VH-VL binders against Small ribosomal subunit protein uS7c (rps7). Designs and how they scored, part 2

Target 1, 178 residues: Small ribosomal subunit protein uS7c (rps7), of Euglena longa (Euglenophycean alga) (Astasia longa) (p14760)
Amino acid sequence: MSTRKLQKRKILPNDSIYNSLLVSQTINKILSKGKKNIARYIFYKSMQNIEKIKNENPLDIFKKAVDNATPSIELRTQKRKKGQISKISIKTKLERRNKIALKFIINSAKKRSEKNIIQKLQGEILDAYNNTGAAVQKKEEIEKSKSPVNNNKKFISKNKKSKNKKQKKRLKRKKNIY

## First folded at step 5 (VH-VL)

Design s1 (from r7 with heavy chain T104W)
Fold by OpenDDE, fold request of step 15:
Formats: C-alpha cells, structure tokens, sequence
Structure s1 (fold): chain C 178 residues (1-178), chain A 124 residues (1-124), chain B 112 residues (1-112)
C-alpha cells in the first residue's frame, strides 16, 4: 500500500519585487503550462505601465483594483435532493474572496479587445481601480444574487465530520496494521 | 534554423478539396500563430486566416470562412490548411507564415518566417 | 477590412538610386495603448516567398540591410531604399495587421 506522502502544501512565498503574496497569487493565476517567467513578465510589465500612466505606486492601484473586484460572498453550487442544483451564498474568508477577485480580473482581462495580453491586463486593472470593467461587474452580479445566505453551519460541520471520519478510519486502519 | 516546410504541388478538379501541410522546425511550434496567405498568379498577397497551435483556436477571413479549415498536429509541429469546394480562381501559391510575435503576448503581428509555398492548380 | 493603397504600382530605377514606396491605409494603424503602428513591409523576388523587411512601421528585421528604412505613422507610411543594389529589384508589399491582415497591391521595382 504506497503511503502517498501527504505533499506538504508548499506555502506560496511573496513576490520578489513587491514583496506581496497577492502578486504571487496573481502571477500563478496568469501562469499557463508552467511558464512562470512569462507570467512574471506579463504582470510586472503591466504594473510598470500602470505606474507610468498614473504616476502612483502600482501596487496600491492593484490592491484597490482587487478590492473593488472582491465579492462579499461566494456562490456555491449545492446539490439538492432529486438532482436539483441550487446556488447558495456563503461567507468566506477574505483570502478566498481575493482569489475569486483575481480570477475575475484575469479572466476578464483575457476577454478584452486590446491587442496584447499586457495591455489587456493593464486595462482591466485600471478599470477595476476605477470601479468599472467586467471583473467588477461580475462581483456586482454575485452580490445582487439574492440567494439566501444559508448559514448552513450544518454543511460545514458534515464535511468536517466526514473528513474527520475518513481521517479516523485511516488512523484506525494504520493502527490495525501494526 | 527556424524553418517552415510545406507539402508539394497539388492539381485538383473544381469542387474538390485540397489539404496543404506546413511543418515547423527550429522553434517551439505552439508559441506562435501560424498564418496562411495565398497569391494568385501575377497577383498580390491575400490573408486567409491563422491558427493558434497551442489552443487550436482559429480566425478566418470572411472570404474563406465557409470553405477553409485550419488544423494542427502539435506532436509533429505541423499545421494544415484545407480548402474545400475549389474553384478555378483558387489557383494560387499557398504560404504558411509564422507570426513574428509570440501568441501569448500579441494577438497579431507581422509574418517573419515563410514556407516555400505550395502551388495549387484548379483545372477542369 | 482596412484597405491598403500602395503607390506606385511599378517603378524603374538604377543601381545607386534612392527609391521611395508609399502605402496609405483607410484608417489609422496607430494603436494608442502601445503607441505602435501595425504596419509591415515585405520583399518578394520572383518564384520566392515574401521576406519581412520592416515591422511596427520602422523596425528593421534582423539581417535586413541598413539601406532599407520604414517611416510614417497613422495612415501614411513609406519604405525607403537609400541606395539601390542589384539584389533589391523585386516586388514590395505593405501589410497592416491592426485588424484583419490586408496587403497593399504591391510595387514592382525594375531595373532601368
């Protein structure tokens, strides 16, 4: 039975230029097929351009853009009885919400009409900074979705109980092998 | 050396289809758009479309969108252009050409590397 | 589609001459966001594939002689050969790639 070593979740370090975890997370989202250097180039070049345009700290601009695109809630799909799928609003940690915002920004940037990816990303960041653009619109759509915030403490507890039960079963199986 | 090598000359009847191949070497095939351009005898250059070899995404000129299909095989770094319902006015030299810009940076660029061309003759 | 109007259609010149070819676009090829002109120049010799000479209106492709230069912005562009060499007799094309790529009609440069 090959004990799959639980790969320690590699903690993502801060980026080397801005010393920001958010920047590192963004670069990783831009990353396609392991081309990390290209993703870095795209992001940093966009930031340099923003700095020139605004004559302000590009990191502050970027943070504000992310904040503007950050939803207050997360929509999750719940499978109901009889195969019905419903969307529920869940309050999640800010870190998770920021990741969603980054996803909105990057995906929206890719759909823009500018002629290169640097300009697309730059444009989307600046629009988001101004509380405009497709990323912010996506955020607004999520927030307008009147889905009852099911405080389903029960669903989080069942998943924790199921994980704990699986972990306890795994631990019991390990104890019975020795 | 960066090179594009195309398939040999074709002679077709009206209404038939032709498929031209373009094999890339000397660079990462998936990093650049591959364009197709044709030139009728004694005429200028006409852009037909491009393929993103990485995603398989295509853009065709409106004049060809209903008759042209661009594909690729990344395992052998080869792009293909198929033109169907051939007419006499489709007689031309067909070129594949690499975009000068990397596909992940720009949507479109100039054409820096060209194949040697494939002569397609459509005659009754 | 953007229409490219190239002039002249043909030109006769001698070795050592200064040659100028003009290309006009139906709309501006200057992209404000990157401040680049999406224009290229190609040389084509008989029976050969086109060769890229100039891109971004004024940037010379690697290996292209210094006697070739591109200038212009917006809708008016020029290819200049400062001193014509025997190997320069060919057909030249301008191309825009601001939108759906289109070519000029070509300029055939012949020996006088």
Amino acid sequence: as target 1 above (178 residues)
Amino acid sequence: QVQLVQSGAEVKKPGASVKVSCKASGYTFTDYYMHWVRQAPGQGLEWMGYINPDSGGTKYHQNFKDRVTMTRDTSISTAYMELSRLRSDDTAVYYCARDSEMAWIYDEGAFDIWGQGTTVTVSS
Amino acid sequence: DIVMSQSPSSLSASVGDRVTITCKSSQSLLYSSDNKNYLAWYQQKPGKSPKLLIYWASTRESGVPDRFSGSGSGTDFTLTISSLQPEDFATYYCQQYYDTPTFGQGTKLEIK
Scores: ipSAE 0.294, ipTM 0.729, lowest interface PAE 2.3, mean pLDDT 88
Fold by OpenDDE, look of step 10:
Structure s1 (fold): chain C 178 residues (1-178), chain A 124 residues (1-124), chain B 112 residues (1-112)
Amino acid sequence: as target 1 above (178 residues)
Amino acid sequence: QVQLVQSGAEVKKPGASVKVSCKASGYTFTDYYMHWVRQAPGQGLEWMGYINPDSGGTKYHQNFKDRVTMTRDTSISTAYMELSRLRSDDTAVYYCARDSEMAWIYDEGAFDIWGQGTTVTVSS
Amino acid sequence: DIVMSQSPSSLSASVGDRVTITCKSSQSLLYSSDNKNYLAWYQQKPGKSPKLLIYWASTRESGVPDRFSGSGSGTDFTLTISSLQPEDFATYYCQQYYDTPTFGQGTKLEIK
């Protein structure tokens, strides 16, 4: 029975320059096809430019930008009876919400009109810092779409139970094949 | 040596399609945009569009947007340009050209490496 | 699209001459964020592919002789050949890549 070593979810370490998990998460989000060095270069150069422009700690600027783009709620699609799809507002952990914010910032940056990706990212971070830009707009759109926050603790628990049940069924099926 | 090698000359009838290939060697194919430029006989250079070989993303000139399709096969470092609904005025030498800038930094740069060109003749 | 106006359309010169070709853009090619001019110069000989000579308005491509130089900023640019050599008789094109790439109409340099 080859004990498939539960690949320990490699805990994402803090970045080496700012000692920040948020920065590491951002770099990973920028990352395309395993080119981590390029993603690092893009991010750190953007931060260096921001530091020069603002004459402030670029990490603080970045944190504020992320905060400004962080939605208070997450919209999830719920499949209702008879094939109806409804969006429900769920209060998620700050970490999850920050990841959503990073997605907004990076995706918005890529759509900017600046001539290189470093300047696009820089521009979007600075706009978000000022509580402007497309990333912040996306946040606002989510918050306006407030379907009643069904505090349905029950729904989060059912999905966790369903995922766990599917995982247990998959594990049981694998055990029965050997 | 960095080089681009294009497919051979084509003769087509009006209304037909042509697909030109451009094989890259001597560098990482996915790191640079591949541009296509054509030149009618005795005329200047006309930019048609580019492809990002990594993502497959394309940008076409408006004059060709409905007729041109740029693709790539990364496994053999080859870019393709297909032009459909050919007309007599499409008779030209078609070039592939590498962008001088890395695709992950700049959207556009100068063209530092050129293919040898492919002559496409459209005649009834 | 940015229109590139190149002048002259044709030029006759002798070996050893100083030659100047000009290119004018319909809008500025200077990008304020990086302070670069998005302009290139190419040489094309009959039956051959274009060859990059100058990029960023004034930077020579590797292997290009020192007699070739690019100058200018904004909307007005110049290619200069300080002392014309026999191999320099060709057609020259300017190109902008500030936006959707466009080329000048070309300058044919012929032997006098």
Scores: ipSAE 0.231, ipTM 0.707, lowest interface PAE 2.5, mean pLDDT 87
Fold by ESMFold2, fold request of step 15:
Structure s1 (fold): chain C 178 residues (1-178), chain A 124 residues (1-124), chain B 112 residues (1-112)
Amino acid sequence: as target 1 above (178 residues)
Amino acid sequence: QVQLVQSGAEVKKPGASVKVSCKASGYTFTDYYMHWVRQAPGQGLEWMGYINPDSGGTKYHQNFKDRVTMTRDTSISTAYMELSRLRSDDTAVYYCARDSEMAWIYDEGAFDIWGQGTTVTVSS
Amino acid sequence: DIVMSQSPSSLSASVGDRVTITCKSSQSLLYSSDNKNYLAWYQQKPGKSPKLLIYWASTRESGVPDRFSGSGSGTDFTLTISSLQPEDFATYYCQQYYDTPTFGQGTKLEIK
């Protein structure tokens, strides 16, 4: 790869165990205090436990869990690039969508009642894999919030204070469509 | 040197409040829950609650929920326990204690480091 | 809350004796998913704060002499001091941390 491309773009390397960008992104979100080795331990142990429970490839289970927690939101900020138009654009869109899903899974896992974070994370991943749990619920809430809202009430008030309040509320609804 | 240093002894009248401080040193304050445990004279140990110093989140024992507030100041690595509407049976030594397990791995552990204790006497 | 019952409430022994203190919980402290018993033992001398001796039922805290050992699983746990030293005369507490922490009532170990 060219030196100009590397200087303009930060590249997150794939994880060393599954060779997966998704796993690297997940590990980076588990702990925010520069404790990357501990975050790796938490994630890999959760995956090992999932493999024991399901007797299936845990990366495939995790990918499905992330997909189930990924909101169906159109991202209009991606730019088309010549020569790699569809593949690069699709990969950038998926990366941004999985960032949202990873946040849902990790934050929901932390709120679970299991006694340690490894058990919490594996439980949330397995629930999301089965299309249940708090992460999937949060994804569904976001999808409902991004739907068009009912604006059947007419804005007629001559009161500038009331008008300004309704206008702020209405602008917030339109911003949530995307 | 890992240690917890608590504020000095207090004498209070019934109905007052007391706020005990616990300053941590020698470790990363936000990595471990901080617990509060009290011991009335001649009696055993009674768990009161904990605080997660990173998030500020708390859990209180049912017996204290209406009267206890646990807080912290991460800039000076100090936890606080405030007990309001004091009664004579609140006379006790109050301890802060560090959870032995890192908060992000286990929700609860044993208590591996204890403060020296703060004697609170409630008398009319 | 999980009730912790210690036995005996007090005990008299001589230097060099082997001593056992028992602790029984009202429910199992074994979390099968991690195979750990959520039980600790503490030593407390008069006027001093408690000192952790044993956690996870049988793991000795750093700096605790080898003569202290913990055993048991589920609901029944034992602290053993294999050869009493003069500094071991104290009150001992068990504590569960499976749920809302609770302590046993204590066992006072006195010199005979």
Scores: ipSAE 0.006, ipTM 0.561, lowest interface PAE 10.3, mean pLDDT 81
Fold by OpenDDE, fold request of step 15:
Structure s1 (fold): chain C 178 residues (1-178), chain A 124 residues (1-124), chain B 112 residues (1-112)
Amino acid sequence: as target 1 above (178 residues)
Amino acid sequence: QVQLVQSGAEVKKPGASVKVSCKASGYTFTDYYMHWVRQAPGQGLEWMGYINPDSGGTKYHQNFKDRVTMTRDTSISTAYMELSRLRSDDTAVYYCARDSEMAWIYDEGAFDIWGQGTTVTVSS
Amino acid sequence: DIVMSQSPSSLSASVGDRVTITCKSSQSLLYSSDNKNYLAWYQQKPGKSPKLLIYWASTRESGVPDRFSGSGSGTDFTLTISSLQPEDFATYYCQQYYDTPTFGQGTKLEIK
């Protein structure tokens, strides 16, 4: 019975410049096709520009921007009986909510009209800092959603059980092929 | 060496279509936009559009929007420009040109590498 | 589209001369966010493809001789050849890429 060593979730280290986990998470979110250096360049250049513009600590600005874009709840899609899809509101940990905020910021930045990705990201961060922009709007949309907060601890447990069952079934299928 | 090699000269009749190829070498084909520019005999340069070889996204000049199709084959690092409903005034040398900036940074830049050009003659 | 007005249309000069070509845009090519001018200069010889000389209004492309320089900002730009060489007789084009790329009409530099 090959005990699948639970791959220790590699703890993402803090970034080397700002010593921030949030920054590392952001860089990873910007990352496309394994080009980590490019993602770093984009982010740090944006931060440098922000620093010049605001004459303030860019990390503080960025943190505030992320905070402004961080929703209080997460919307999840629930498949109901008969193929109906409903959205449910779930209270999630701050770390998860921050990841959602970063997604909002990055995705919104990409849709901006500035001439390059650095300026787009810079613009979106600054707008978010000012509690404006598309990322913040997305947050607000989520929070305004009338979806009942399903506090049902039971639903989280079923999904974990289902994932474990699917994994067990996949493992059983692999064992039956050999 | 970074280079763009285009297909050979074409002679077409009015109303026909022409497809010009541009093979890239010496760099990562998907990292840079590929532009197309034409030049009529004795005339200046006219931008036609570009393709993002990675995504396949295109932007066309309004003057060509309904007649031009830009495509790519990433497996052979080749861009294609097809112009349909050819007219006599489409007689020109057609160039592919690489954007000087990486596609992930800028939407548009200068053109640093050019193909040798493809002469397209439209004659009745 | 941004209109690029290049002048003169033709110029005769001798080897060793200082040559200046001007290009005017119908709107500013200076982007305030990055403080760059989205202008390029090209050289084209007969029967050959254009060659990039200058980008961002004043940055020389790799391999371009020092005698070529670009200057200007906003709507007025200049290409200067400090000392004309025999190989410099060609047609020169300015280009903007601030918006939909457009070219100037060209300047034909001929030997006097």
Scores: ipSAE 0.323, ipTM 0.739, lowest interface PAE 2.3, mean pLDDT 88

Design s1 (from r7 with heavy chain T104W)
Fold by OpenDDE, look of step 16:
Formats: structure tokens, C-alpha cells, sequence
Structure s1 (fold): chain C 178 residues (1-178), chain A 124 residues (1-124), chain B 112 residues (1-112)
């Protein structure tokens, strides 16, 4: 049984230019298969352009854009008995919600009609900053979804129980090896 | 040295298909779109389409959409253009050309590197 | 598709002459977001592949002599050869890549 070494979740460091974890997270999302240096270039160039256009701190603009695209809830698919799939609204940590927002921004940017990826990203960030654009629309769609706010306690409890059970099983397996 | 080397001349009959190859060297093949351009004898240049060698995504000119297929083999840095249902008016020199901009920046750019061309003759 | 109209279709000139070729696009090639003109110029010699001379309307490709220059913006563009050399006799093409790439019909530069 290959003990999959628990890959230590490498703590993502802050980016070197803006000293922001959010920026680092964004850069990692821009190119899934690409070189990290290229993703950095795209992001930083977009930010430089935004700075020139707005004559304001591009990081503040970006943060506001992310905030505008950040949903208040997360929709999760719950498999019900008899094969019925329902969407449930879950209150998640702000960090998780921000990651969702970043996904919205990046995915929306890629679908834009601008001629290059830098301009696409720049455009989407600016639209989101102005509380417009496809990323913000996606947020609004999620929030409008009347999915019954299942009270967090039962769903979180099952997942915690499952995680705890898996952790306990892992700990028991480790104890039985010694 | 950055270079594109194309396959040799082809002679085909009307209704047949031709597949031209373009081997890239001296640069990362997947980083640049590969365009195809043809030139009929004594005529100008006509853009046919491009392929993103990384994703395999293609864009064809409407005039060729139903007859052209662009593919790539990343393992040997080679792009292919296949034209089917050949006509006499398809007689031309066919060129592969590299986009001057990296594929992740621009969708379309100038063509900075050209293959030597492949002559395709369609004659009954 | 954007139509590129190149003029003249042919011209004769002598070594040392100043030569000007014009290209007009049916739509503006200036992109407002990056303030670039999506226009290129190519040189093609008989039996050879086209060679990129100018891109972004006015930027010379590496290795292109200084006597070649591109100018213009929007819909009107010009390629200028300040002093024609023997090796410059060729066909020249403009190209837009603002949208689906299209070429001008070409200008054949012949020796007088």
C-alpha cells in the first residue's frame, strides 16, 4: 500500500512585487500549464496598464475588483438519495470565496474579445472594479440562486466527521506500523 | 537558428487530398501559433488559417473551413496542413509561417519566420 | 474580412531612388487599448518566401536595413525605401492582423 506521503501543502509565498498572497494566488491561476514567469509577466503588465489608466494604486484596484467578484456564498452540489442532484448554498471562509472570485475573473478574462491576454485581464479587472463584467455577473448569479441555505452545521459536520474518520484511520494505520 | 522546413512538392489529381508538413527548429514549437498561407502562381498571398501547437486549437479562413485540417505533432515539432477535395485553383505554393508573437499573448500577429514553401500542383 | 488596398500595383525605379508604397485598410487597424497599428510589410523575391520587414506599422524587423521605414496610422499606411538598392527589387505586401489576416494585392518593384 503506497503510503502517499502527505505532500506538505507548500505555503504559497507572497508575490515579490506587491507582497500579496492574493497576487500570488492569481498568478498561479492565470496559466494552468504555463510557465510561472509568463503568468507573472501577464499579471504585472496588466497591473502596470491599470495603474497608468487609473492613476491609482493597481493593487487597491485589484483588491476591490476581487471583492466585487467575491460571492457571499458557495454553491455545492449535493447528491441526494435516488440520484437527484441539488445545489446547496454554503457559507465558506473568505479565503475560499476569494479563490472563487479569482477563478471568475480569470475565466471571464479569457473569454473577452480583446486582442491579447494582457488586455483581456486588464479589461476584466477594470470591469470588476466598476462592479460590472462577466465575473461580477457570475457572482450575482450565484447569490440569486434560491438554493436553500442548508444550515452549515450538518454538512460541515459530515465532512468534518469524514475527514476526522480518515485522519483517525491514518493515525491508526501509523500506530499499527510501530 | 530558427527555421521552418516544409515537405517536398506534390502533384495531385482533382478530388484528391494533400498533406503538407512543416518542421520547426530553433525555438519552442508550442509557444507560437503556426500559420498557413498559400500563393497561386503570379498571385498574392492568401491566409488559410492557424493552429495553436500547444492546445491544438485552430482557426480557419471561411474559404477553406470545410476542406482544410491543421494538425501538429509536438513530439517532433511538426505542423501539418491537409487540404481535401483539391481543385485546379488550389495549385499554389503553400507556406507555413510562425507568428511573431507568443501564442499566450496575441491571437494573431505578423509572420516573422517562413518555411521555404511547398508547391502543390493539381492537374487532371 | 478587412480589405487591404495596396498602391501602386507596380512601379519602376532606379537605384538610389526614393520609393513609396501605400496601403489602405477598409477598417482602422489601430487598437485603442494598446495604441498599436496591426499592420506588417513583407518583401518577396521571385521563387522565395516572404520576408517580414515591418510590424506594428513602423517597427523594423531585426536585420532589416535602415532605408526601410513604415509609417501611418488608422487606415492609411506607407512603406518607404529611402535609397533603393539593387537587392530591393522585389514584390512588397502589406498585411493586417487586426482581425483575420489579409494581405494587400502586392506591389512589384522593377528596375527602370
Amino acid sequence: as target 1 above (178 residues)
Amino acid sequence: QVQLVQSGAEVKKPGASVKVSCKASGYTFTDYYMHWVRQAPGQGLEWMGYINPDSGGTKYHQNFKDRVTMTRDTSISTAYMELSRLRSDDTAVYYCARDSEMAWIYDEGAFDIWGQGTTVTVSS
Amino acid sequence: DIVMSQSPSSLSASVGDRVTITCKSSQSLLYSSDNKNYLAWYQQKPGKSPKLLIYWASTRESGVPDRFSGSGSGTDFTLTISSLQPEDFATYYCQQYYDTPTFGQGTKLEIK
Scores: ipSAE 0.312, ipTM 0.732, lowest interface PAE 2.2, mean pLDDT 88
Fold by ESMFold2, fold request of step 15:
Structure s1 (fold): chain C 178 residues (1-178), chain A 124 residues (1-124), chain B 112 residues (1-112)
Amino acid sequence: as target 1 above (178 residues)
Amino acid sequence: QVQLVQSGAEVKKPGASVKVSCKASGYTFTDYYMHWVRQAPGQGLEWMGYINPDSGGTKYHQNFKDRVTMTRDTSISTAYMELSRLRSDDTAVYYCARDSEMAWIYDEGAFDIWGQGTTVTVSS
Amino acid sequence: DIVMSQSPSSLSASVGDRVTITCKSSQSLLYSSDNKNYLAWYQQKPGKSPKLLIYWASTRESGVPDRFSGSGSGTDFTLTISSLQPEDFATYYCQQYYDTPTFGQGTKLEIK
């Protein structure tokens, strides 16, 4: 990027209820553009229901759910300029990481069997908070597939790590059957 | 099993258009970018562009941007490439190829699954 | 676009030979943030579509025999077939995916 592009970013305002950038980003991901009022209703109603169920601050529950669904992987960046590479700021790296977790939670919620989208989103958030559910499973799949692999046949620790990964995959497939 | 199955061979006159289909099976179609690559007789491989099947967003190589359109129908897991204003040097085998990286995690990967190819012949 | 140059353009070899094909890019394919080389190798047999052999310069795709290996970094890359088999008769392409994908011109391997 040019210097102007690197120094300037689009400001997404914090949401009006929790004063949280994470909440604003989540609302933006729920529905396509032009349906923001419906997306706000869905998210805030899900949070209200979570508060009633847990009797705890629902923002803290949501933050933990997002953390649990956030993969611990190195994010790749690449510029198309000839030989020019710019560093991503720590805020940009975190923003990309949050967007991945939010996509996991929202897409997983939409595939749930509950009666309406509010109950679907509520259920996925609570599952992710408990470190379970489809969004967390997706995060775990990504972490396994992106782990460094030593292709040296003589490296003994690689053989043991590969055995453990095969065992974990078999256990997860059994759980998915149920 | 994961596979890409393309439409059959086509013979066209100069100035016409061709639309090649690529049906995906065995994986979630919207999770991976789809690329199009062509190969003229006795020649190497030439990248034409890609489509994100989830969003419908595309990127075309500059040599094709004025003549190519890539689309998809997510309900039948099918990608399409249309090349207009055909000329004789468009005679080639056209391949669809899956990007090996998931679209919403990493944008760039090698091409791990290829269609069988569609021969397009442009002759007067 | 990043230019990919392969050598040789063609070669003939006997079953059991060790074969080396080289590929050079017009700019580095090594990305400093992840320390990976964005280079792949493909095999294409006559009348067939390409098949992925190697990605990230040196990682073998699942189902590819051990005799195929990739090496190199930056701008210089090598595909090695350690003991040539009759089924290895094919054309081999390198491909970069650092930026807009481009392919080498190919190396046709004929088995005597």
Scores: ipSAE 0.000, ipTM 0.516, lowest interface PAE 11.7, mean pLDDT 80
Fold by ESMFold2, look of step 16:
Structure s1 (fold): chain C 178 residues (1-178), chain A 124 residues (1-124), chain B 112 residues (1-112)
Amino acid sequence: as target 1 above (178 residues)
Amino acid sequence: QVQLVQSGAEVKKPGASVKVSCKASGYTFTDYYMHWVRQAPGQGLEWMGYINPDSGGTKYHQNFKDRVTMTRDTSISTAYMELSRLRSDDTAVYYCARDSEMAWIYDEGAFDIWGQGTTVTVSS
Amino acid sequence: DIVMSQSPSSLSASVGDRVTITCKSSQSLLYSSDNKNYLAWYQQKPGKSPKLLIYWASTRESGVPDRFSGSGSGTDFTLTISSLQPEDFATYYCQQYYDTPTFGQGTKLEIK
C-alpha cells in the first residue's frame, strides 16, 4: 500500500565523505524532526568508531551490514495503479531493498541499551556485519513468514542457524563478566 | 507474542463520536500499516481505511472519508480510529488489523493479525 | 472498487466431506510483474475476529492445517477443505488487496 503513495523524488546527492548514495540515504533516515547536521554527526562518528575497532574500511563494513539486513523479497512498482507497464531497472529494485535494510538497522539501533545513539548505531552495524543482531532478525522474520519464492526447508535451516549464533553471542558476553 | 488489543465496548447516541484504540505489542509498531475493518450485525466485513504508523499518512474508503479520522501515538504503540456523526447503521464490531507486509517492502499484504474487536452500539 | 462475489452464500456438509467455496473478482488480481494473485481467504467463527488462512491465492498461513488449500488465478479463485472437520464450522471470506481492499460477502459453512 505504501507504493500507492510514492511521490516524485529529487535526485539525492552522494555524501561528501564516502561519496556514497547509500550513506546519504542512511543519514536522511536517521533524521528526527529534521535535524540533518545531528544525523550526519551521528553517522560519521559511528563510522569513525567502527574503523578504530575493525581497522578496516568502514564503508565496506557498512555495505555488508546492509546486505545482511536486506530481505530477498521482490518489490513492485506503482505501474499497476496507473494501468501502464514499464521497464524496471535492476538498480532501482536493489535501491528499494536497501531502504528496507536501513529502516531495520536504524530502528533496531534506537532500541539498544548503549549510552548514546552513536554507540547504539555502531553496535547494530557491527552486529549486522557479523550477520547477527535485531536488524538481521527482522530480515529473517519477514523471509520466514511471507515469501512464497523461498524454499521453506532451506529458510527454516537458515533461521535455526541464525538463532544458534545469537545464543552463542549472548553466552560469550555473559562469560566475560567476573 | 504479536498482539493487537482494542478498547472496550461502547454505546453511543446518534450524532456522537466514538474513538476506538488498538494497542500493538510484540513487534515494531511503525513497521506495518494498520487497517480498520468493521462488521455490522449479520453482515460481512467492510474495509474502512489504513494508517502508516511511521508517517501518520492515511487512506480512507470513500464511504467513510468525511466522518473517519485515523491517528496513532507511536510512544505507546497505539492506533486510533474515530468515527463522527454516528448513525444507527454504524452499529458494528470494529477491528484493527495489521498488514502482513512491511511498509518498506512497497507491497500490499493480507491482514495477518487482528484485534479482538470493539462493539459500538448506536441507539437512541 | 473491485467487487468480490462469493458462492455459495451458505452450505451444509458432513465431517469428512470435500468442500469448495468460490470467489470471483470484477477485475484481474494477477500482477504481471511479480506473478502474484493478490487474494486472501479468512475464517471467522462466531464471536471471534477473522483468521488469515490463505494469501497470494494459494499460500497457507503458518499454523493453518493442510486440509485448507487455495487455487485460481486472475478473476476466479477457490478455497478447498479436503476433509471437513468439526472445528471448520465458520464463515469464510475472500479478500482482494490488489487495490483498495474489498471482501466477498461471506460463505457460512454449517456442519451437519
Scores: ipSAE 0.006, ipTM 0.531, lowest interface PAE 11.4, mean pLDDT 80
Fold by ESMFold2, look of step 10:
Structure s1 (fold): chain C 178 residues (1-178), chain A 124 residues (1-124), chain B 112 residues (1-112)
Amino acid sequence: as target 1 above (178 residues)
Amino acid sequence: QVQLVQSGAEVKKPGASVKVSCKASGYTFTDYYMHWVRQAPGQGLEWMGYINPDSGGTKYHQNFKDRVTMTRDTSISTAYMELSRLRSDDTAVYYCARDSEMAWIYDEGAFDIWGQGTTVTVSS
Amino acid sequence: DIVMSQSPSSLSASVGDRVTITCKSSQSLLYSSDNKNYLAWYQQKPGKSPKLLIYWASTRESGVPDRFSGSGSGTDFTLTISSLQPEDFATYYCQQYYDTPTFGQGTKLEIK
């Protein structure tokens, strides 16, 4: 054996059944701090059930469901005015959007009325695939709150005046006003 | 080894309360619902309710809703069932039983692991 | 509550016999979305706690001998012991877990 096999990598591997990074990310989100084996069982069984219902490739159905639940703009990131985004920056923004969509789908599924979590997850995925359901509603609410086009609105710094500077815990939101 | 070990036999007077404990070992206590079932002498099995040990949420059968309280202490992997305002017809063996399905996979399963039972005798 | 009716209430049989115990529910135990029957069978020996034999109507629990089998769907279910052994003396209960769990009244099996 070679010592070059000891390299440490922090890349999340694709799942073993669909060979999909998206599936791996989903499994990780189902049971945070939890048991990956349980999360795998839940997800794969939901996908098998979806295949029986739709007679279509369940991975394609899931990808469409995630796309439909993905908001058009990130909650914490604004577009760069110069229009240049590094390839790493674009990938990071896409990964963040996927995490949001997965959060919507998983959290919405848990609140459903079906008898078990497998049925809940498959139902939410199918609804999202049809561009309906609570996950898509949450995505639509975010998009309405966040105008997709920022008119020429200036970033306005608020001059917060305080009598006692020691009482103020600044959020480190100092504006560069020069 | 997966097991449920219950507290010892109790003798109570009518009107008193009893609290039975059920200590889980050999598995992750918070992953499975815990059910309580009783059996009067020479009689069949009667489901009383369950607790989700992770959340503490409970569901009680209508016949016991006003008198039963199910709790747990996750730090010692122990579930509790308290039955108040005891009557002579509450004399029974009380069992804890683990749901066979993980709580996050199915809401309902069969009962795959049972405690040894706790005899509660209610008499004047 | 879903009523579970077992038949017979008791029976006597010899070692080597094939015995059947039936269980009827007041409504279907088949959940259409997963196509599973929410029915279990338990064995209880005198002075002992119940032991799970069969779940999902026909799935044998790990460690249960092959001579025990479950069948049926909807409202009608059967537990079969294909070749009765001396250690099979017990009371047998069916149980539904489709809704609020309920048990049959039990079938006492005595071996001659």
Scores: ipSAE 0.005, ipTM 0.518, lowest interface PAE 12.7, mean pLDDT 80

